# VH-VL binders against Protein ULTRAPETALA 1 (ULT1): the designs that were tried, part 20

Target 1, 237 residues: Protein ULTRAPETALA 1 (ULT1), of Arabidopsis thaliana (Mouse-ear cress) (q8gza8)
Amino acid sequence: MANNEGEMQCGSMLFKQEELQEMSGVNVGGDYVEVMCGCTSHRYGDAVARLRVFPTGDLEITCECTPGCDEDKLTPAAFEKHSGRETARKWKNNVWVIIGGEKVPLSKTVLLKYYNESSKKCSRSNRSQGAKVCHRDEFVGCNDCGKERRFRLRSRDECRLHHNAMGDPNWKCSDFPYDKITCEEEEERGSRKVYRGCTRSPSCKGCTSCVCFGCELCRFSECTCQTCVDFTSNVKA

## First folded at step 18 (VH-VL)

Design o2
Fold by ESMFold2, look of step 19:
Parts: structure tokens; sequence; C-alpha cells
Structure o2 (fold): chain C 237 residues (1-237), chain A 120 residues (1-120), chain B 106 residues (1-106)
């Protein structure tokens, strides 16, 4: 399978086969699932298009059904308006897919799974402290000065950056992915290094020694963190 | 001034056919979707069928699919409902209706209604 | 197919406020329309998209919609408001009417 650098999932892992059962126009891409969709206006008729669902929560609709359409990257709300439902503003209920020969609104399908999760994560980003168990912070040593730099493993992106740093035998402070750090920057004091990133407790028993995202090479077999278990289960298909 | 004038109702036996007409005046007929809505006497309203501005798209309630055919002739400002294979449950007053100007989910102008009676 | 349930009848004293409900599972996720129908007449649209009045509908007609209930409110009820009232929604590609409510002005 050909995926872009930094993607944790391919399109075949976004939904189980039974979740897409009897859905019309399913096409599984490298990092998306695509389905036939539409929106109905009794004035102008059905607008038919292709909906792409991404693991980021992005939704893209391409429509060539109406003459004069210049773009193929519409949001669902823009597609609803484009379809002639200019005043409705209810795209979750008005954009449909075909399941078993019947029009089914997006709100009653699994296709909004990642969109809904993205909305929840955006809401949580305004809080400095989440209530969930998370990966411990880890440290990577600079090959130039020997100083250890803290990687906060709170998101898939942060875990991937840590994995990349561990895989680079020549990693240096200047490669640190946040504000540029040089060997002149002081190392964290030892008293702060014992805290490994369980914000609820210094003694957190969650994921302690694994980097769950990206490849099997960085996964320890003894890891019991549910995030690591879920990731391993999702990528083996 | 703005009017929908209906014709074509009557009594028919089960399995028979009728054609309803709805003539429009006082507005640009070809700008709007048009609708048929029926009402059993003493009971509620039920959407029956819709037709797009050009006649290129038609929509039907499940209860009438395959038996009813909606059409329009914009040059004559007239919409039709051909009703075939009529059943007793099709007995109702049939209204034609015009799409509300800026809302394709509602109706603002209705015809006077015509009674269709289906009885053995 | 959604079912929009309305009370069979509502009574209001002349000059008082009437409230007519339209119940449906998550009806707050729909745009709700209200029609008034007097005996022997075709329906008249009185509220569109939950709370808006068409031109010519007096301000004493208002609407709201949230959760599982949409409500038509008629303040300062007049004898001429005595009629049947229907709610209506758009559902995917079809139109669905409520069961209807007879408003009696006492």
Amino acid sequence: as target 1 above (237 residues)
Amino acid sequence: QVQLVQSGGGLVQPGGSLRLSCAASGFTFSDYAMYWVRQVPGKGLEWVSSISWSGGSTYYADSVKGRFAISRVNAKNTMYLQMNSLRAEDTAVYYCAKEYRDSNEAFDIWGQGTLVTVSS
Amino acid sequence: QPVLTQPLSVSVALGQTARITCGGNNIGDYNVYWYQQKPGQAPVLVIYRDSNRPSGIPERFSGSNSGNTATLTISRAQAGDEADYYCQVWDVSTLVFGTGTKLTVL
C-alpha cells in the first residue's frame, strides 16, 4: 500500500467491512474512504457526488453534476448549498448516501465517525489537562552534547516525531521539532526528569515504554496500553 | 392575481385512472418546483409528488410510486398528475401547490383542491 | 419515515396565548414549517424554518424548535385563528406533515 509520510492509517483501516455493507460507490483510497453521496432539491433535482472521508476528520465532496461547477473540493455545507438547498443549512440530515438502495442521511451513518472525533478533539484543545490516560513523556539524547530533550507524547503527531528522533542515529538538539533548540540550551534538571507525563500521577501505570504510531519496529511486545493495543489491531489488516 | 386553478377530479372505480390538471397564473411558472398534496376528508395532509422547474426530475411518495406520474408543460403554465391503478386509499382532496419563493422545503400558494373518489 | 405527533386539539381563551406542539425524535435537527387550514380552504403557510413569518403573517404568530419538540405560539388569540394547524419537515428527499391540531378559540 502506498501511503504518505506521517500517516498512521490507510483507507482500508478507517471502517470495518460490515460498516460499509451495501453502501453504494465505495472506493477505498490510500488515506481515505470514498462513497457516492447526494443532496436533493425538488426545484433542481438530485445532485450526485463523491464524498471522501479522511482520518483527520476532513470531509471533501466532488460534484460534476451541475453545469458550471468549477470546484471539486466542497465542504458538505457548500455541497448542500450548491445542490439548491440554499436556506436549509442542515447538511448532516440533507446529504445522503445510498445503503441497500435507500437514501440514508449522513447523520445516520458511520461516515461521520472521524468528523465527530475531530470536533471533540478541537474542543479539548482549549483545556491544558485532559482526563484520559496518555503516553508517558520520553527523552532523546543529543549525539553532539549528550543532553536529553523531552518529547511530550500526547498526540499521534508527537509520538511520530519521537519515533523519528529515536530512529535517527545522528539526532541532534537542532533537529528538535519544536522551537529550535541548540546544544547551548540547558538540560532539564534531574528532579523534573522523573515525571514522565502522566498528568494525573507521577506513578501512572499506562503506556510506559512504547511508541505506538508508525511501525512495528518501535513497538514493545510487553506494552499493555489500550492505545497501543488498538493501534496494533488496526494496522495488521 | 397569483392563482392555481385545478380540474380533472371525480368518481372512479378501483383500478381506474384519472388525470388532474393545475393551471398557474400571476407568476413565472417555470421558476418553481410544483407539488401535489392530498388530504382524506376530515384527516391530515400527505405529500404525493413533486416536479422540478423544467420537469427533468420527479419525486413520489412510496404509496403512489409506479402508479402516479407528474408532468408539466411550462409553455402552458400547467402541471398534471396522471393517476393509474387507483385504490380506495387514494380517495382524497388533491391540492396542487407552488414552492415558497426562497425555501424549497415549503409551499405558499395552493390550488382550490379537487376531490378524487375511488369506490367499487 | 419520521412521525410528527401533534395534540388532537388545543383550546385558548380570546386574547390569550395558544401553544401548539409538534413532537418528533430529534426534530430540532430539522427545519420546521407550520400551516393554518380553515374549514373548506387550502392551507396557508404561517411559519417557515422554525421561527420566520412569511409576508402578511401577523407578528403574534411565532415559532421555536429544539430537542424533540417544535412549538407554534399564537399570542392575543382572535376568533379568526380558529383552524387546523400542521407542522411539516423535509426528510432527505420527501415532505412529512404532522398529525394536525384543531385550535378552538373560546
Scores: ipSAE 0.622, ipTM 0.847, lowest interface PAE 1.4, mean pLDDT 78
Fold by ESMFold2 at other seeds, look of step 19:
Structure o2 (fold): chain C 237 residues (1-237), chain A 120 residues (1-120), chain B 106 residues (1-106)
Amino acid sequence: as target 1 above (237 residues)
Amino acid sequence: QVQLVQSGGGLVQPGGSLRLSCAASGFTFSDYAMYWVRQVPGKGLEWVSSISWSGGSTYYADSVKGRFAISRVNAKNTMYLQMNSLRAEDTAVYYCAKEYRDSNEAFDIWGQGTLVTVSS
Amino acid sequence: QPVLTQPLSVSVALGQTARITCGGNNIGDYNVYWYQQKPGQAPVLVIYRDSNRPSGIPERFSGSNSGNTATLTISRAQAGDEADYYCQVWDVSTLVFGTGTKLTVL
């Protein structure tokens, strides 16, 4: 273990044993450490899940809060919202682990070590804006019929699809990227449109930590919309 | 109109028990967490206990854990606080409060308060 | 659990601006809530999530939260603003109130 410098990042090398002492549910994987975690809502009770910490700074939570979330891996912020704390937006203090039988927020544990290191590196780089994860749905209206269609803002590519659709004054239902539809397809009922989260459950109104509301919030260097063109031109000046 | 009406309270000996009630009206009671907050006369506020929308989850301040039991009956729009093994330190005005719709970390509607006095 | 320290009392002249502080280690990492309580009455929520006003709260009430200090600001103080004020945070699974400040309007 001591002789494997620079060749591998085994999960046992991520944290010293003392740093994980008395934590509940510790499992050391090939390149991660996994622990039991949770988030408390006085309205809905405790949500319990498993948190994986990676040397890259990635944090991955698997939660069984919603039926059918078998492949739905969550960021800590998304987990906080699915636990019923949509308005808080303080996941570092609200997501907890159990140490010695007590709830301890992530912010007071070593588990954020690699996340914090990754965040500092991104802050010093002009290229950090292109790697953000988005867990929000938005709607684009058809120019022909006025029906609104749901876009999933989960990745940079999906954010670009939404950005391009918002910038297209002639966008139509037939341009919908997720399925082949026409104006004949029924629009979502208004009661469902309020749900914009990682899942479309009635209690999840969206992942407010997600980014990209079009050109103003995310810039794509190859985009030809006037807002991106103006930004690119102004940056050169 | 949205309101919380409290009942119960009074004088009790150390080691005794008392049950407080909080009746809700003017809102959908079963949509919200409910809370007990107490205040020693002339002193500050202290959170005591909370209960989830269904009653399936309960939470307590360390000072009352194991002695107090919060419950609710949604069909009656009423929550309760059963206070056992009472101590002089439990003397306070007890308020029930409703979860604030726009932030699950706060309270917007409070009951009128009821005095509990623990004295020999 | 955090300790939220407030000054015991604050005085303000009628029509002037009052500032009530709530001190806590890294309180800027929490959402801060403020309550007004008049004698013999239940508290009233006046600020939520640091700086937002519930419906019906005058714009004279504002809030900020940064570093180790959250501040409730009451501009153009009126006689009716005389009350006790409490800050409050959520800490993991519990709620914590500040020590309280008596605001006197002179």
Scores: ipSAE 0.637, ipTM 0.850, lowest interface PAE 1.3, mean pLDDT 79

## First folded at step 19 (VH-VL)

Design zz1 (from o2 with light chain L95V)
Fold by ESMFold2, look of step 20:
Structure zz1 (fold): chain C 237 residues (1-237), chain A 120 residues (1-120), chain B 106 residues (1-106)
Amino acid sequence: as target 1 above (237 residues)
Amino acid sequence: QVQLVQSGGGLVQPGGSLRLSCAASGFTFSDYAMYWVRQVPGKGLEWVSSISWSGGSTYYADSVKGRFAISRVNAKNTMYLQMNSLRAEDTAVYYCAKEYRDSNEAFDIWGQGTLVTVSS
Amino acid sequence: QPVLTQPLSVSVALGQTARITCGGNNIGDYNVYWYQQKPGQAPVLVIYRDSNRPSGIPERFSGSNSGNTATLTISRAQAGDEADYYCQVWDVSTVVFGTGTKLTVL
């Protein structure tokens, strides 16, 4: 992604000033933006709270619906239920913020930008109509027959097998224990070369949408995403 | 038997006032929000006002805000709609309604309706 | 506020299936409620939260809601189903009813 020179303050980089224009209760924190929010119950009255938006896509609500409310941080769905709407399950349209003096549902605001981005990375999200992102497949050439074998890097075992194969200059198809077909047999399936996942890069800029092959093999030394950490851990184990 | 019985409608001149009543029976009235919904004869339904279980919170459609006042007396199992500064556009059948099970959901029990006619 | 557009009228032959639509931008993101109203009577709740029936409503009443359209379906239509039908949603702090559909059973 692009480097935004001179704009890399914590919470202040989440939204432009005009995106927060006229919102009530805006407070920019270290790694979040906080706004006044609420949920309406005609039975119990309006529940008022503070919504924090994080670059991770996390949303946290601290309820103010009762003076001295003892509730810890709530998800928007939990806040909706706490407000007395146990069956609604439509928090994006039921939780509101105040913009220009009017109640505006979260679904019509920019405040869900990071939540929506994080949802694109989830398996079986209702947003699955977008492109499915998978781990980049890698291939190691057999020293005997020259065929390449696919490593999908989606399990601890596959990552370890790939690491061992990369460290063996004389690696052979017979060293691949989860393929019953060897170099000495006619088989075309194990040599099928299909790239899936992110494109390999000589320098890793971070794993914004998928994992690249291990940060240990990548020139970007500050990659700390959980997928890269997991791969590096699996490779070293 | 769950019932809502309404009263208080009639003919009134523009600028006049009326008070509608809705008497409840067969359920714990103080557990529920209550609602007013109106309907111009031969036309569709329009929400007018709502009141919380205790009467501590009230809600109004923009078309009636500042002119109508909803209230309730839980000891009498009765809700009221005070309608002031009435206009021809307020002519309708007014229904009271009870919420169904959860807040901000459906209306399962309705009163019989009370006609309010605003004309000179 | 969303505008909930319904067809003015729908006709169905006795014993056939009627479908009444309620159109609104992204109405699938709302819980939709349906009411039946016969002439001179108060509305009766027939579907809540898109597809659930309250007690006493026949199984031939069903509902669905996705995208920009919610649909009330009445299978095996009976003469007694002839009525006006309204959809309803909650928009933030307000209640919005659809424009209404007159169902005629032939």
Scores: ipSAE 0.549, ipTM 0.835, lowest interface PAE 1.9, mean pLDDT 77
Fold by ESMFold2 at other seeds, look of step 19:
Structure zz1 (fold): chain C 237 residues (1-237), chain A 120 residues (1-120), chain B 106 residues (1-106)
Amino acid sequence: as target 1 above (237 residues)
Amino acid sequence: QVQLVQSGGGLVQPGGSLRLSCAASGFTFSDYAMYWVRQVPGKGLEWVSSISWSGGSTYYADSVKGRFAISRVNAKNTMYLQMNSLRAEDTAVYYCAKEYRDSNEAFDIWGQGTLVTVSS
Amino acid sequence: QPVLTQPLSVSVALGQTARITCGGNNIGDYNVYWYQQKPGQAPVLVIYRDSNRPSGIPERFSGSNSGNTATLTISRAQAGDEADYYCQVWDVSTVVFGTGTKLTVL
């Protein structure tokens, strides 16, 4: 009666142990089952994350696609977009788990059992209010040690934090707004440049949409939406 | 003038090697994934390999894994396919292709194709 | 990996409507792409994500996808529509093409 390459325990009311057999990264919590999952973009590579399945039918994904990635609780659809599959909109087939060493789409696994049951019982429309469009990541180098910190440019506040960091000639790792970090740490997971999201370019070519939050420094030259124009005009920097 | 210009095909004995090249122009090459797709003359299309925008991730069809190596040099706007341990079933016209800007599951610009023939 | 089966050939009279099918188990759960290939030429993308046309593709080309069948429809067929047609899907981390259909305009 051997376990998988991770601990899989019988005793959760969500799934029988044999239903999770051969899945990679299974962790059975008191009120959820967690597995390793991912999504593949040939443009950006594989995004790897942790999927939590709840008896309510809720699905939560925490992305680990880059070192130092802050915890963002994503829906599967938001994770698909975050992974660089922004136009596909087929998350049940595009988000995969590892079973027996092979990528298997969620639609062919038991992991959607509670999601599917919840969907059949609900007649109300559901709005995705926590979904963030994946736009781009930028890096700011520490003036002292040269290490780079990853800035996720998804909201106006995040774009402003990046703008302020780029405008500070003495910016250091300790000024990083997302976590307390110093140059004294030998290895910084957030120092690795991220291939995910669009390249840093004026037009942000390769993204499916333009998000117009930021200053003129990060404003895309071809974006004409009023929000982007107003932001760059009103920053005064 | 968005285009992909291919070179490097030819006749090779089984077990031999070839390197295919695909030179891009008219677009920002480093923004896109690139692909190799092959076609046996008179037959259908088969995906062979793909490479991410930076070259950091590569993907292969099972039929070519371990024998073919895709690469790119963004400074030269060029993608390559190193084909080793060639077999008769690798005989085909090889196309390079660019991912479609508006859907990264599709290919909008294709090279002209180059024939690779593997026979003794 | 899914197998996408297309008829070997389809014939249509000038000015009539051609329909080319792409069969696969639950293909309606995938985004389907269509390519036109004329002899000696590289493929050209004519439909993306089931039913959308790239710039430059005439509105005579349309697509649909549900259940086990995706369909490329070419209305008011012209002599220049004579070509091979391939469907394509994305499957997890790979690209899969259909078997191909030769369209003949009579």
Scores: ipSAE 0.652, ipTM 0.859, lowest interface PAE 1.2, mean pLDDT 78

Design zz2 (from zz1 with heavy chain W53Y)
Fold by ESMFold2, look of step 20:
Structure zz2 (fold): chain C 237 residues (1-237), chain A 120 residues (1-120), chain B 106 residues (1-106)
Amino acid sequence: as target 1 above (237 residues)
Amino acid sequence: QVQLVQSGGGLVQPGGSLRLSCAASGFTFSDYAMYWVRQVPGKGLEWVSSISYSGGSTYYADSVKGRFAISRVNAKNTMYLQMNSLRAEDTAVYYCAKEYRDSNEAFDIWGQGTLVTVSS
Amino acid sequence: QPVLTQPLSVSVALGQTARITCGGNNIGDYNVYWYQQKPGQAPVLVIYRDSNRPSGIPERFSGSNSGNTATLTISRAQAGDEADYYCQVWDVSTVVFGTGTKLTVL
């Protein structure tokens, strides 16, 4: 979009006016609709934030639960964890918006329309939506030829292989753990480098921090790399 | 040994007040939210109220809002339920309960219950 | 408020499998918790987050949850399993219990 001053913004076409009626904090942007949202923890209280809904199916949350702290972009699942609900993993029913003065879970609102459509495209893979958490694929570049090779991050062992490859300053195509390849093998076409995995968002940006700062699956407590050393030290502080 | 020991029940007239106590031992009380759940004799369970780890947030069922007040004193490892403007339909066994592991999880440890009877 | 409907009673022969249902619209999108309550006693948590057992609960207790129905399954039923059983969910910021089921072991 060239100028956001037009008589109607792209965001205004995402939902009918009556679909957003009585929602608190509605703000229509250039390519999104923004609303106030939150997540309830009886242990810690309510976490309050701003949810942006995009036509791509992306959902972005900026948490305001700590005064003066405004994190740039959380997935709904990350926001649920941030609110102190680390094992719940049911963000569609745990993240709410205010409609007519009442907390209404996202699953009972029109706000998931574009996410659900995008998620159906992703869920047509062989894996059911009720499956365990998995990490998105990542790419590691060869030191000799510069070609990037796809790593699958579906298990702890596969996450470890990726972590070790990223920490190897001399990693080469011949070090690829899944297939016997050399620099002669053709790289995946750039237009076909599609991330797969990560069921928390259809457009998951990545789980790169999971290797050293992520969930139980990918944590490496015995690793001596500086990233893991820093993680271990920070967790114990 | 994780325990919740309750006290403070009894007979009261409609419009009267009672204060229930729930004393905790065997766990770090100040790390957990705490809950009140009641049960009319011969009937099912009904959640009444919840209080956050620090006491900074409280939650109530619609049937008791404005009449009941939950509180805690972490230094005493004790939670309280102040019940005012009691009605006959508040007659029940009242249980205190501790949340299980994560926030908004199950209730894993329950007190033994105390009977509150509201009758003229 | 959502209503979690349970059968009033379920009977099972000793050594057989009992199934107790908890019905609610789209309950499969919620975490479901199950409690056992014997007469005169406080409830005891037997299943959390649909299908997990707390420490000390026999493995013959299991749970499932999909669509509009959550189910507590008790295999190889014993006389000591005779009790009332309640399902429970969180509805945003409130707690909802099911209507309760009396299990009789014959």
Scores: ipSAE 0.519, ipTM 0.825, lowest interface PAE 1.8, mean pLDDT 80
Fold by ESMFold2 at other seeds, look of step 19:
Structure zz2 (fold): chain C 237 residues (1-237), chain A 120 residues (1-120), chain B 106 residues (1-106)
Amino acid sequence: as target 1 above (237 residues)
Amino acid sequence: QVQLVQSGGGLVQPGGSLRLSCAASGFTFSDYAMYWVRQVPGKGLEWVSSISYSGGSTYYADSVKGRFAISRVNAKNTMYLQMNSLRAEDTAVYYCAKEYRDSNEAFDIWGQGTLVTVSS
Amino acid sequence: QPVLTQPLSVSVALGQTARITCGGNNIGDYNVYWYQQKPGQAPVLVIYRDSNRPSGIPERFSGSNSGNTATLTISRAQAGDEADYYCQVWDVSTVVFGTGTKLTVL
């Protein structure tokens, strides 16, 4: 199985000009396309930022809310929370760009093309009809009660949620990202936990069976944890 | 008790103006966005306008843009809706509402409503 | 602006389960909120973010949202549940309410 290191890609090749027409703030970089974006909170007003779209499927947002602030790059979900929408969790519909003078949610734009393609590669599966599985389901244990909660690893977003939870030594049931639960919620039965929906994925270099060693969709080059650092270093060797 | 007490309203001819007030008590008014929602008697709810915690940002439904102005005075714990160039279709019960703490997409406390009637 | 279509009326026998629908294209991609309004009263929030209950709302009120339909479910309907019910979503920077449903408890 060969590495997919890829050639340096010019930003002008990511989208056709007509796909970006009437979109505000378009700048084409060396390996990205950048546009103005925002998120609206009636409490705080509009937060305005720059969205960078990469051919890898990565999305990076830099907030322009404070001039001179060198704020760290944000995921779209973190930007939604930063804008004061912390409970919504619907960034594809809540983060907008300006097209023809109107706010248009990311979900209705071409800008998610590479993000969606990255998610599809992770989600593909030959295990069951219609289902797409890149990695097996994984469980994270609560620090307070010991109960385990199932994380589905079918998309890049889901892989990131699991990755972050595994990196939190104080993770609790109340930190479960999909639903509001507490330690009082019943744990999944052990007989059901054996069903993890795992299959091999040609797009995932580290997922060989029911054990994932890592791939581009579940390891993050901007993350400083040892697992991501080791993967990034080994892939680039 | 958390309360919103409304005042204003009444009968106005088309083209006229009214100013609605919404006085808050029992919570820290300056922490929350505030909203106006209207309802034609016997009909459904329609969002009209909202204002940010400080008053620095305002938002309006297309049906009222340019005619209505929302404002707040945090020192008085009071929000206002200035309604100008009133039309027959503006006839409704107007509610003020408070942003819900646990989800800033919803409203948990509503005023008692005030009727605005626009009729020749 | 999305249109949230609700049936004009729904009837339920006392003690039975009522289901009130809120239809919209891809409404499952939105957070849905539900309000109860009794005659002469302001609306009361009964479900937030699809399926969560504010404090003081009985567990017999529940919600779901997938595809093109969100549903408010009221189990063991009581006479006091007779009211108008509205769904609501956030659409980018605006608030949109459903057309409203009159629930009658028989």
Scores: ipSAE 0.639, ipTM 0.852, lowest interface PAE 1.3, mean pLDDT 81

